# Ledger of designs, part 3: VH-VL binders against UPF0304 protein MJECS11

Target 1, 168 residues: UPF0304 protein MJECS11, of Methanocaldococcus jannaschii (q60310)
Amino acid sequence: MLSKIERLILANQYKILKILENTSEYDEIIKILEEGYEIFYDEILGHIFDELPESEGQFVLDILSFYDIVVEPYKQKNPNDHEIINHPYSYFKGFDGNSETKYMAFVRFLIEDQKKFSFVAKYAKKTDNFNSHFPMLDKYRKMVELWESKYNKKYDLKREEILDILNA

## First folded at step 1 (VH-VL)

Design n10 (framework fv_nivolumab)
Fold by ESMFold2-Fast, scan of step 1:
Structure n10 (fold): chain C 168 residues (1-168), chain A 123 residues (1-123), chain B 107 residues (1-107)
Amino acid sequence: as target 1 above (168 residues)
Amino acid sequence: QVQLVESGGGVVQPGRSLRLDCKASGFTFSSYGMHWVRQAPGKGLEWVAVISYDGSNKYYADSVKGRFTISRDNSKNTLFLQMNSLRAEDTAVYYCARGPLYDYLWGSYFDYWGQGTLVTVSS
Amino acid sequence: EIVLTQSPATLSLSPGERATLSCRASQSVSSYLAWYQQKPGQAPRLLIYDASNRATGIPARFSGSGSGTDFTLTISSLEPEDFAVYYCQQSSNYPLTFGQGTKVEIK
């Protein structure tokens, strides 16, 4: 499925790497690309995953932001509010590693590689590195939709408003 | 490659209005939150306002709340700051600065800044 | 609003010396702290974000550390171009706030 130009570009990239790394391990890949042996393209492209759509990435940023700037600061400021602290959704639980793998991987990228969402980051051990072991997409979508539509993504929410979103 | 260019600064009398523009180039403007930061002569930096990538969320420093309005036109890659009821205390160099990718409005740091435009409010 | 207090206000050093700048927050900002350098007549330049990450193109001599309320910017060996004003900035809560600045000047 690679065009001739794509094959030329990739073959040249591997030729450059071959020289820089002083290795012959790319010789077979270069030949596959130059001769057009399509059956072996999976050896090159099979490790690149499908895209996470921009809208889904934004959704993940929104739910992480809700916990990081609304819920976690509220709990820190109100340590005796046991209704919120003990709520089933009082902390970000991650995404399901089996059915929501791309979302879980994106969370890990944001927290581990980009070092964002530092209040949420402290839950890594408690959440099995943000693997919820149960589908979370529908629940988080309802929470984000309510935060946006009813509360205009305000961060200075009052107690009743936080509970409203957690109960979505 | 990334460039932010402010314009619209000048000398104005107290109580009057002024609009600042910030023209962006070299990146997908519509994907970034944008901020205004000011600096009075010989003083430190003061954050003024933020607008989300799509314009849906805005926040202001208490010192300007109710007087300044931040807005953007993504089709023109331009950020605006409408300054009303100007006071001597608003005299400063105003910088536009690029904030976070997409719509998180917190955890913000400014990786690119414009050159600044001077606003002088005096009678 | 969260108040950031930088110390010292002025640091007089010679090229080659180590500079250590402090920034203290009135309440926890977790790791949502950035450091900027500003030279006279110029816009600020991002040095460090998220407390300890160096921005693109920033020399290895600059490093940041700390979390919660206490943060430090370290310049391991001052170069002539490093004599400037340095600001810390928090982004854990709106309004965003800057420290008052530390001026690093030649002795």
Scores: ipSAE 0.000, ipTM 0.525, lowest interface PAE 13.0, mean pLDDT 88

Design n11 (framework fv_nivolumab)
Fold by ESMFold2-Fast, scan of step 1:
Structure n11 (fold): chain C 168 residues (1-168), chain A 121 residues (1-121), chain B 107 residues (1-107)
Amino acid sequence: as target 1 above (168 residues)
Amino acid sequence: QVQLVESGGGVVQPGRSLRLDCKASGFTFSDYGMHWVRQAPGKGLEWVAVISYDGSNKYYADSVKGRFTISRDNSKNTLFLQMNSLRAEDTAVYYCARDEWYGSGSYMDVWGQGTLVTVSS
Amino acid sequence: EIVLTQSPATLSLSPGERATLSCRASQSVDSYLAWYQQKPGQAPRLLIYDASNRATGIPARFSGSGSGTDFTLTISSLEPEDFAVYYCQQRSDYPLTFGQGTKVEIK
C-alpha cells in the first residue's frame, strides 16, 4: 500500500507535527511507518476515504446540471405543467446515505462548500440534505445517458424530451 | 435600468483574433444565460453561441464551432466572445443578449446596441 | 438544423391596416417560437415568446398564434413605429435558428 518514499514522507510529516504541537501522540505512528508494520497502516489511513473516480464525479455533475439548468427552470417557466411538476422524478432526490454514501457526500460538498447548483440547493430540507433513503444510481445513470446520447446535453429541452428523460 | 454594452469590435485581417466584451448592469447577471447573435450588413440575424448562467454549459453554431469561445466572469458582470481564425464571412454587427429565463430558455429578452467586426484583407 | 421560412419577404401596408406574418418550421418546434422586431440601426426587440405570450411592455396590438410547424404574428392596426423587419426564432433544438425576416414597409 505504502512505498518506502511515502512512508518517509509521512513519518517526517508526523515528526514535524510532533514538534509543532509539542506532543508524544505521534510516536507510535512514526515507529509504524519507519519499521514498516503494514498491519497497522489502516490506523493511520482509516480517516481518509477512497477516491471518487473522475468519471463518477462527472456523472454527479451531469445529473445535478440536468436538474439545475433544465428541469427547475422549465418548472419556473411552466407553472401549470402539472404532469412534469408532479412527476415522481421532477426534483433531485439525492443519493442513498447507506449504499451510495460517497455520491451523497460529493453532492453535499458541491452544494454546501462550493455553493453550486442554486436551484437544486433549495431542495435540501425536502430531501433530508440529499439523502434519498433509496438507491438512485441506476435511475440517474439512465437519465444522464439519455440526455447525453439522444439530446446532446442541451438545456432548452422541449416538454416531451424532459418527460422522456424523467421516464428513463 | 437593465443594460448590456458591447465593446471590442474593429477591423481585423483574415486569420487574426479578436475578443468582444459585453458588460451587464441593472440585473443579477449570474442568474441568466447569455447569447451572442450576429448580423452581417444588410442580412438577417444569425445565432452564434450561448452560455448557461454558471458557465458550465455552452453551445455554438456550426459556422463558428472550434474557432469561437464564449465565456463569462460573473464577478465582473461581463460576457466574452473570443474569436479566432477570423474569416471575411464573420463580418457582422455582434450583439450580446440576455436569455429570457434563468438559463433554461433560449429567447433573447434584452439586447445590447451591438459592436461592428469587419474582417477584410 | 431546423429551418424557419418567413413569408412574405416584404409587406407594403399603410398605417391602420392589419399585418399578418407567417413563419413555417421544417419540423415541429411545438410552441417554442419567438418573434422579434428590428428597426433600422437598432438592436432587435423581443415581442412574443412561446408562440403566443407578449413580452413585457409590448402593446396589445401584437399577437402570436400557432403550434407545431405553422406560426403567425398579427399586428391588428399598424402604427408608424411598427414599420420594421420581423424575425421568428426557435428554441426547440440546437443550433438556435432565426427566419430570414419579413420587412413591413410603408406603402
Scores: ipSAE 0.006, ipTM 0.531, lowest interface PAE 9.9, mean pLDDT 88

Design n3 (framework fv_nivolumab)
Fold by ESMFold2-Fast, scan of step 1:
Structure n3 (fold): chain C 168 residues (1-168), chain A 120 residues (1-120), chain B 107 residues (1-107)
Amino acid sequence: as target 1 above (168 residues)
Amino acid sequence: QVQLVESGGGVVQPGRSLRLDCKASGFTFSNYGMHWVRQAPGKGLEWVAVIWYDGSNKYYADSVKGRFTISRDNSKNTLFLQMNSLRAEDTAVYYCARDYYDESGYLDYWGQGTLVTVSS
Amino acid sequence: EIVLTQSPATLSLSPGERATLSCRASQSVSSYLAWYQQKPGQAPRLLIYDASKRATGIPARFSGSGSGTDFTLTISSLEPEDFAVYYCQQRSNWPYTFGQGTKVEIK
């Protein structure tokens, strides 16, 4: 639902766009908002997703950082450590495109638009652009929680400490 | 129809080696992770090993690390388990199984199993 | 490793009765738990994954519930083909582990 103030703000924004673009394309939307025809609000709001909470965004940054600055550099320095290299969670798999869509979209934004996490970014093709096709939230939360609580988010983790987190 | 057929089981003496094969059909083998699971006679299930769809990632149960090697040949739709330094406690029916989603760890299709007996 | 403890070891019931099987984990596995059915001389069959999701082709009488350390498999009304051994499995941590099994047998 939209409040009267929200409707006023949106109607005025569309009136401004109408003038700037010299178009009548927004006339119907303005009428819907001013008259309060709620049945048609989805035609206006249908392209806007719910927010990703700040804490959830920080969580995504943390798991990406773990892979980008701990795991991937370790693998480059230790190419014969087959236990870590062949571990099922030795690379960031993405998030599930069906049940974790907001998280997957945020990862894509960080990597494609902001150009961050360059070591993780190399896995885009392998992971179907970071679509894991399987829920990953609970696993990554355990990993991040262990990295934070037991290892104080250290970057220079020992082999056994990396394995401990990968097995979380 | 999805089908997994194990072969290579038999009676073998302690300390020897044996290779198990698992032939897959009815699905795109190269798109799926694969597992080996064993069951000792009259006992429960024990997970043994996993291999990623492209062969790049492998993980093993501690009881078999250093002795068993999992591998696959996607051109032949075949999964392998090379078992070295066999012990009496390795006696079991060995199943190959398909991973539901790339290392999800859930096993949606299983073969009929092949019996490996390690005895003198 | 995470230990899964199933109870009871054996459940003796008649066709048409409700079966309730328990699986308890030594530490939290979140929702990363599956249930399998195994009949004598056959390979296991996946019934439930992610604690509560029914696998393809599994009848509606099978349902799973629980999270964290306590999980339940329910068979709302036993059919003759449901008498089998049932295993829970966690995929939360390596190595993957199975429970010891619950045998559902005809009374």
Scores: ipSAE 0.000, ipTM 0.486, lowest interface PAE 14.3, mean pLDDT 88

Design n6 (framework fv_nivolumab)
Fold by ESMFold2-Fast, scan of step 1:
Structure n6 (fold): chain C 168 residues (1-168), chain A 119 residues (1-119), chain B 107 residues (1-107)
Amino acid sequence: as target 1 above (168 residues)
Amino acid sequence: QVQLVESGGGVVQPGRSLRLDCKASGFTFSDYGMHWVRQAPGKGLEWVAVIWYDGSEKYYADSVKGRFTISRDNSKNTLFLQMNSLRAEDTAVYYCATDIYEYSGFDYWGQGTLVTVSS
Amino acid sequence: EIVLTQSPATLSLSPGERATLSCRASQSVDSYLAWYQQKPGQAPRLLIYDASNRATGIPARFSGSGSGTDFTLTISSLEPEDFAVYYCQQYSDYPLTFGQGTKVEIK
């Protein structure tokens, strides 16, 4: 829901854009905001997505960090550790594009726009650009919680500790 | 074949600066953390510094904090150690080392480069 | 910093004998401990990592054991090439630290 102050600010901004762009395109939007026709607010805000809460953003950074600084370096150093290399969760699979779309979009932003997580980034083609095609949130939450609570987010984990987290 | 080659060692006067280079080959340098370890003549090994694979984190031994700076250039497969305000106690053979095939154990070392700080 | 103390400082033995080297940490390093061999004029060679895992190419006569604060490197039957200086190293916490070394020399 928009407050009266928010509606005033938005209506005035659309009035400014109307002048700068020399258009009547914003007339209906201005009226909706000034009169308070809430039923049409989705048409105005439809291209703006809901926030990803700070805690959820941190969670995504944490799971990406786990793969980028723990799992991928371990696999590079231990190319014959087939148990870890062939583990179902040995690489970051992304998030589900249908049920976890906002998380998938955030991963793509971090890798493509911010150029972070270079080891994880190499899996873009294998993962359909980090679209897992099945829900991953519950699994990754268990992994991050275990890495944080039992292993204090240590990067130099031993083989059995990595397996413990991958099997969470 | 994995190879680490140090260079830049020599004789320097106290208070001066010296830069050591370590050229890596035979592995994907940008995937691995790199360390400097030194050994004074007739004494044991002393860990000096580490830099993570992407340069994001660095750690130093207390004896060199504020005087030495570790850095890397992944495009040139080269590790650096900038040594400032050198003291006689910094006289040592300096090794670069990494843990390519063994997690957290230094499985590859260079042959070392001698730094002598004397008047 | 975590201090590693190796004992004995010097171990005088004959070929064929068993060598037992000790490394004690001032605080727990879990199993984050490695052992190295160094011969005069050469860089150190990794023998054991994670307290008990032999590095690639290391002969079976070398074995490591221990956890927490007390660690042991054992050479079951000394070969002539085994007479060298041995160092333990912890990687549990920064700064990384080495022990002062144990010299295994011919009696």
Scores: ipSAE 0.000, ipTM 0.472, lowest interface PAE 16.9, mean pLDDT 87

Design n7 (framework fv_nivolumab)
Fold by ESMFold2-Fast, scan of step 1:
Structure n7 (fold): chain C 168 residues (1-168), chain A 120 residues (1-120), chain B 107 residues (1-107)
Amino acid sequence: as target 1 above (168 residues)
Amino acid sequence: QVQLVESGGGVVQPGRSLRLDCKASGFTFSNYGMHWVRQAPGKGLEWVAVIWYDGSNKYYADSVKGRFTISRDNSKNTLFLQMNSLRAEDTAVYYCAREYDILTGYEDYWGQGTLVTVSS
Amino acid sequence: EIVLTQSPATLSLSPGERATLSCRASQSVSSYLAWYQQKPGQAPRLLIYDASKRATGIPARFSGSGSGTDFTLTISSLEPEDFAVYYCQQRSNWPYTFGQGTKVEIK
């Protein structure tokens, strides 16, 4: 849903682009916005994705941080710890490209565009660029919740504390 | 092209200090842990130290613990080894090397080495 | 500290022969063992990682096997460029350690 002020702003932006690009291809869009033909708004807004809420973004940052600063460093220090290294959740698997697309896209943005989470980034090839092909949200939420509620998101976790979170 | 170039080697008297630099190019330096490995003339390889990608963790061989300090400057793509209280047995060619990536395979990129001679 | 012992110290063979090099660990390193080749005046080159996986660009004649404490590097048919010193390295525990090396030389 667009407000009258939003429609006015957008119509004026398209009028400016029409002049700058010396084109008539925006005439229909301008009329849609000025007359308020809501059924056609997707022709204008369809390429802009829905927001990822701040709390969900923080959740993604938290799970990536857990792997990048707790799990991966532990594995580097303790390469003989088979129980942790071979654990089903010993590495960040990504999010499902079908049911969790927005979360997967955010992970790719953080790693590829912002160059964050360098230990996690090494798994890009193994994880089909962080597409888990299976829903991961519920599992990662349990892990983050346990890390926060029981362990205060501390980085210096003991072996048994890491296992507790991986088994969440 | 991945390149590692060591510098700072030379002849130094026992008890003195020396700093080695390793300049990296051709890869994202801040994504990799870095190692120092040395080799005494006519002898085998001895692992010396490692520093993680962000500089947060460091480990040393027992023979150099307390005397050598590994550090890095990710903004300059440079790895350092500060060597204090040098002994004759520290005489070796010192190599810097990029850390192994356990899951995507190992890339063994080593520098050409720099000779450190500790003699009276 | 985990000690790696390589045997034999020197292996004298002719081109075309099979080379078998041993590396024994003082305690289990699971599969966290690598093999390196070093030619005189050159830096080491990674051949095998995780006991049995061949590094990029390494010829198929090189193979590794073993787990726990006993490891083997095999060169199925020696080429002239294969005469070098070979080192094993464990990454199971800090500090990482190397074996003393096995020299493969022309008979």
Scores: ipSAE 0.000, ipTM 0.446, lowest interface PAE 15.6, mean pLDDT 85

Design n8 (framework fv_nivolumab)
Fold by ESMFold2-Fast, scan of step 1:
Structure n8 (fold): chain C 168 residues (1-168), chain A 120 residues (1-120), chain B 107 residues (1-107)
Amino acid sequence: as target 1 above (168 residues)
Amino acid sequence: QVQLVESGGGVVQPGRSLRLDCKASGFTFSDYGMHWVRQAPGKGLEWVAVISYDGSNKYYADSVKGRFTISRDNSKNTLFLQMNSLRAEDTAVYYCARDTYFLEGYFDYWGQGTLVTVSS
Amino acid sequence: EIVLTQSPATLSLSPGERATLSCRASQSISSYLAWYQQKPGQAPRLLIYDASNRATGIPARFSGSGSGTDFTLTISSLEPEDFAVYYCQQYSNWPLTFGQGTKVEIK
């Protein structure tokens, strides 16, 4: 649902684009907005995604932080710890591009656009740009919950504490 | 101002032991990982050992594993390196160095160094 | 362990000239490379970290570049105080390793 003010703003934006792009492609959209034909609003809003709630964003930051400041530094410091290095969850695998698309897109935004999580970033090629091809939300939520509730999100975890979280 | 001061260096015979101290001031010592880096006379830098902010994690260069022990006392803002079974090739200036908050492995502050000479 | 090779071993230049120092890694280290300056009788000083980020208080004439295996430290216009030995250091893998150093000396 769009308010009359929103419709006015959008109609005027499309009128400007019409002039700048020298096209009649926007004529129908302008009429839909000005007349208020709600049934066709999806034609206009189809490129705008639903919000990623703040709590979900914080969760993604937390799991990326766990790998970037706890797991990756530990592996570099302990190159002979084959149990951790070869653990199935020893590196951040991304999110599923089909069922967890918004989370995958947020990871890509953080790494590519904001240039954050430099240790995790090196796994882009190995992970198909952080597309795990398998749902990861439940696993990462358990890991973040354990890191926060039992270990107070400290970064200098002992071997057994890291394994505890990786096995969550 | 951040300051690191090494002490305990000297001349020792092969096979003996020596302990180095590094006194930190000007920052919250317990928040930072610490390293020992050495430099033989006229040669380059060689990383020796690291210890995490709370002392729970330690790692050593292969050349010193089993002979050197890194430790710290956060209540005294002091880093230690216990050097056992010293060899002529351990002769070097020993620097303590501060890691980043995240134990990234590069050193933003260094002490002035203390010379250890192992000779007969 | 990762081996870092610095070149040239010695660079003889005059004040005001541009200095270009190379550091090559035996395997990819992404951008996990730092540069240090050491003057005779002094401790090393951090210049650059993450291949291209200047450390606090380091003059703008110092710049770092590169990724993967090939890295460069550039001093755009040498000042008298810049004649020193320069070391690169990787922190991609343990053990941490340093290059053998490049001596920048007065011609």
Scores: ipSAE 0.000, ipTM 0.472, lowest interface PAE 16.1, mean pLDDT 88

Design n9 (framework fv_nivolumab)
Fold by ESMFold2-Fast, scan of step 1:
Structure n9 (fold): chain C 168 residues (1-168), chain A 122 residues (1-122), chain B 107 residues (1-107)
Amino acid sequence: as target 1 above (168 residues)
Amino acid sequence: QVQLVESGGGVVQPGRSLRLDCKASGFTFSSYGMHWVRQAPGKGLEWVAVIWYDGSEKYYADSVKGRFTISRDNSKNTLFLQMNSLRAEDTAVYYCAKDLGYSEGWYEFDYWGQGTLVTVSS
Amino acid sequence: EIVLTQSPATLSLSPGERATLSCRASQSVSDYLAWYQQKPGQAPRLLIYDASNRATGIPARFSGSGSGTDFTLTISSLEPEDFAVYYCQQSSDWPLTFGQGTKVEIK
């Protein structure tokens, strides 16, 4: 949980806020941190969510990149390729808002706040703002793994290679 | 702070070779495609070459294909352009440029170096 | 090769005026189009990517629109620092290509 140094830093931050805001509101929090009462740490940390690990963040960037760089440009250049256009996984469907909430939130951050993945972004309305309403992690992991291991994350994939990944 | 610094430019005679270096800092070099773009004096911009983030793919403008070679050393954060069989029409300021990365999609350039002048003249 | 044609070649305007710059592609580039600003002796600066997305740190007066073959860069109210050459660039197909540039100069 919180180290001694972290508790010192946080206690000092609340002491500074106490002075700036001319309030005794933080006295209890300062005491909790200085004495180390772990049972009450969630009162301080309750609004800070757990990390999305770097590897999971990279995975999300990879699946979004596959759609944005490979699939969507292919569909734009080949509007009569109905096998790919009508494929069940021909567009990024988002993540499940109930069981994959952190992943969905990260996608929304990337698209809405950082304004990345412009082709994928156009599907926001169709996908209920990238809420797939069913789990997608296993499917996307297979796709990313295949793109990386077999195709070395190449952007210029042939039709059959794209189809291979979509069918992963 | 993203910084790209080109070096290696100079005056060279037609038919000879020159190597340009671009040293990158302030970003994860190995995650981004890198490009060379040139600009002849008083003219517009001309894309020259790209190398993908991992060095696996390279593409060239037709005007330099077979004469120029793009390469990178990710351990040294350095991009290279080996220019062989130089012609008078290769005279230009050469910029290295970072693309937006695979996470952003296509090859559009968010950061550019200062440029290095290459003059091919007898 | 995809050819990008910019018009006009030169815009002579005063500060406070609206500038509208056009870029036309010889074939569809979807929304794979960027706009750059270049001042004399300086490297280009990215303004707009993917047709309409403003790059980090670029003022709100710059906006991009269009898709397919017809694209527009709009500067809603020119500041003195905006007098420069503007280039469009497509990233839809190899080789990557730039337009010939539009010079925005002070009247």
Scores: ipSAE 0.000, ipTM 0.470, lowest interface PAE 15.2, mean pLDDT 87

Design p1 (framework fv_prolgolimab)
Fold by ESMFold2-Fast, scan of step 1:
Structure p1 (fold): chain C 168 residues (1-168), chain A 120 residues (1-120), chain B 106 residues (1-106)
Amino acid sequence: as target 1 above (168 residues)
Amino acid sequence: QVQLVQSGGGLVQPGGSLRLSCAASGFTFSSYWMYWVRQVPGKGLEWVSAISGSGGSTYYADSVKGRFAISRVNAKNTMYLQMNSLRAEDTAVYYCARDYLEYGDYFDYWGQGTLVTVSS
Amino acid sequence: QPVLTQPLSVSVALGQTARITCGGNNIGSKSVHWYQQKPGQAPVLVIYYDSDRPSGIPERFSGSNSGNTATLTISRAQAGDEADYYCQVWDSSTAVFGTGTKLTVL
């Protein structure tokens, strides 16, 4: 559902683009908006994702932070701790590109566009650009919840505390 | 500089045993997964076995499970492949190789290879 | 384990572009590494994670991977590029190598 004012604004935006790009490609869209043919509105808005809620965004930041400031620095300081290095969850594997697409896209945005999480970023090639090919949400939620509730999101965790979270 | 130097190949009768060695230098040996990969003369590459940096985890190809044993002595910077109950199809050049960072990465450095011939 | 299929041989004229393919079901969802092997020598890594080059490998070597085919591309081919080339992926806990391709530079 678009309001009459929203339709006016969008129609005028497309009229401007029509002039700037010297194209007739927007003529049908303008008519749909001006006449109010609601059945075709999804065709116009189909590229716009639903919002990622703030709490879900914070969750992604938290799991990336855990790997970037806790796990990766620990591995660099302790190269002979193969129990942690060989742990199945010793590096951030990304999110599933099929069932967790929005989370994967957000990780890519943070790393590629904002250039954050430099230690995690080195795994881009290994993880198929953070596409885990297997659902990860439940596992990462357990890890973040444990890091927050039991360890107050400390970055200076002891070996046993890191293992506790990796095994969550 | 990273170097992997191999030894211990040779001719063995079917059913016999042989041990291969791979001596490493130029890196912190205990921090890397190490592999054995073999190649039948004139044919392609076949992964054989893997061992974690600590030696606590080992993996084997189905074709060698129960017959081959991978091991390492980090104090000597050396990895071994103990081959038992050898068969004619085990005839190959055996390479040791290093994993780039973690298990399941790429083979960034290879040894020179050791020929193992199993025949009468 | 998946089988990675490569052509047995590829010929390229000096200075032209060679393309070596590696076929596998849904290989585009995996990371592909490429190795060069010259007669009597150990393999040498030339491309890792689909398209990255190790230090010392010329820019003439490049890689791509999508759908069911990964490709190693060698532009401006030189006599010294003549070798066997193998693609490689991980399937679970096992490394799988391609069938190998002999590149001949004419």
Scores: ipSAE 0.000, ipTM 0.481, lowest interface PAE 13.1, mean pLDDT 87

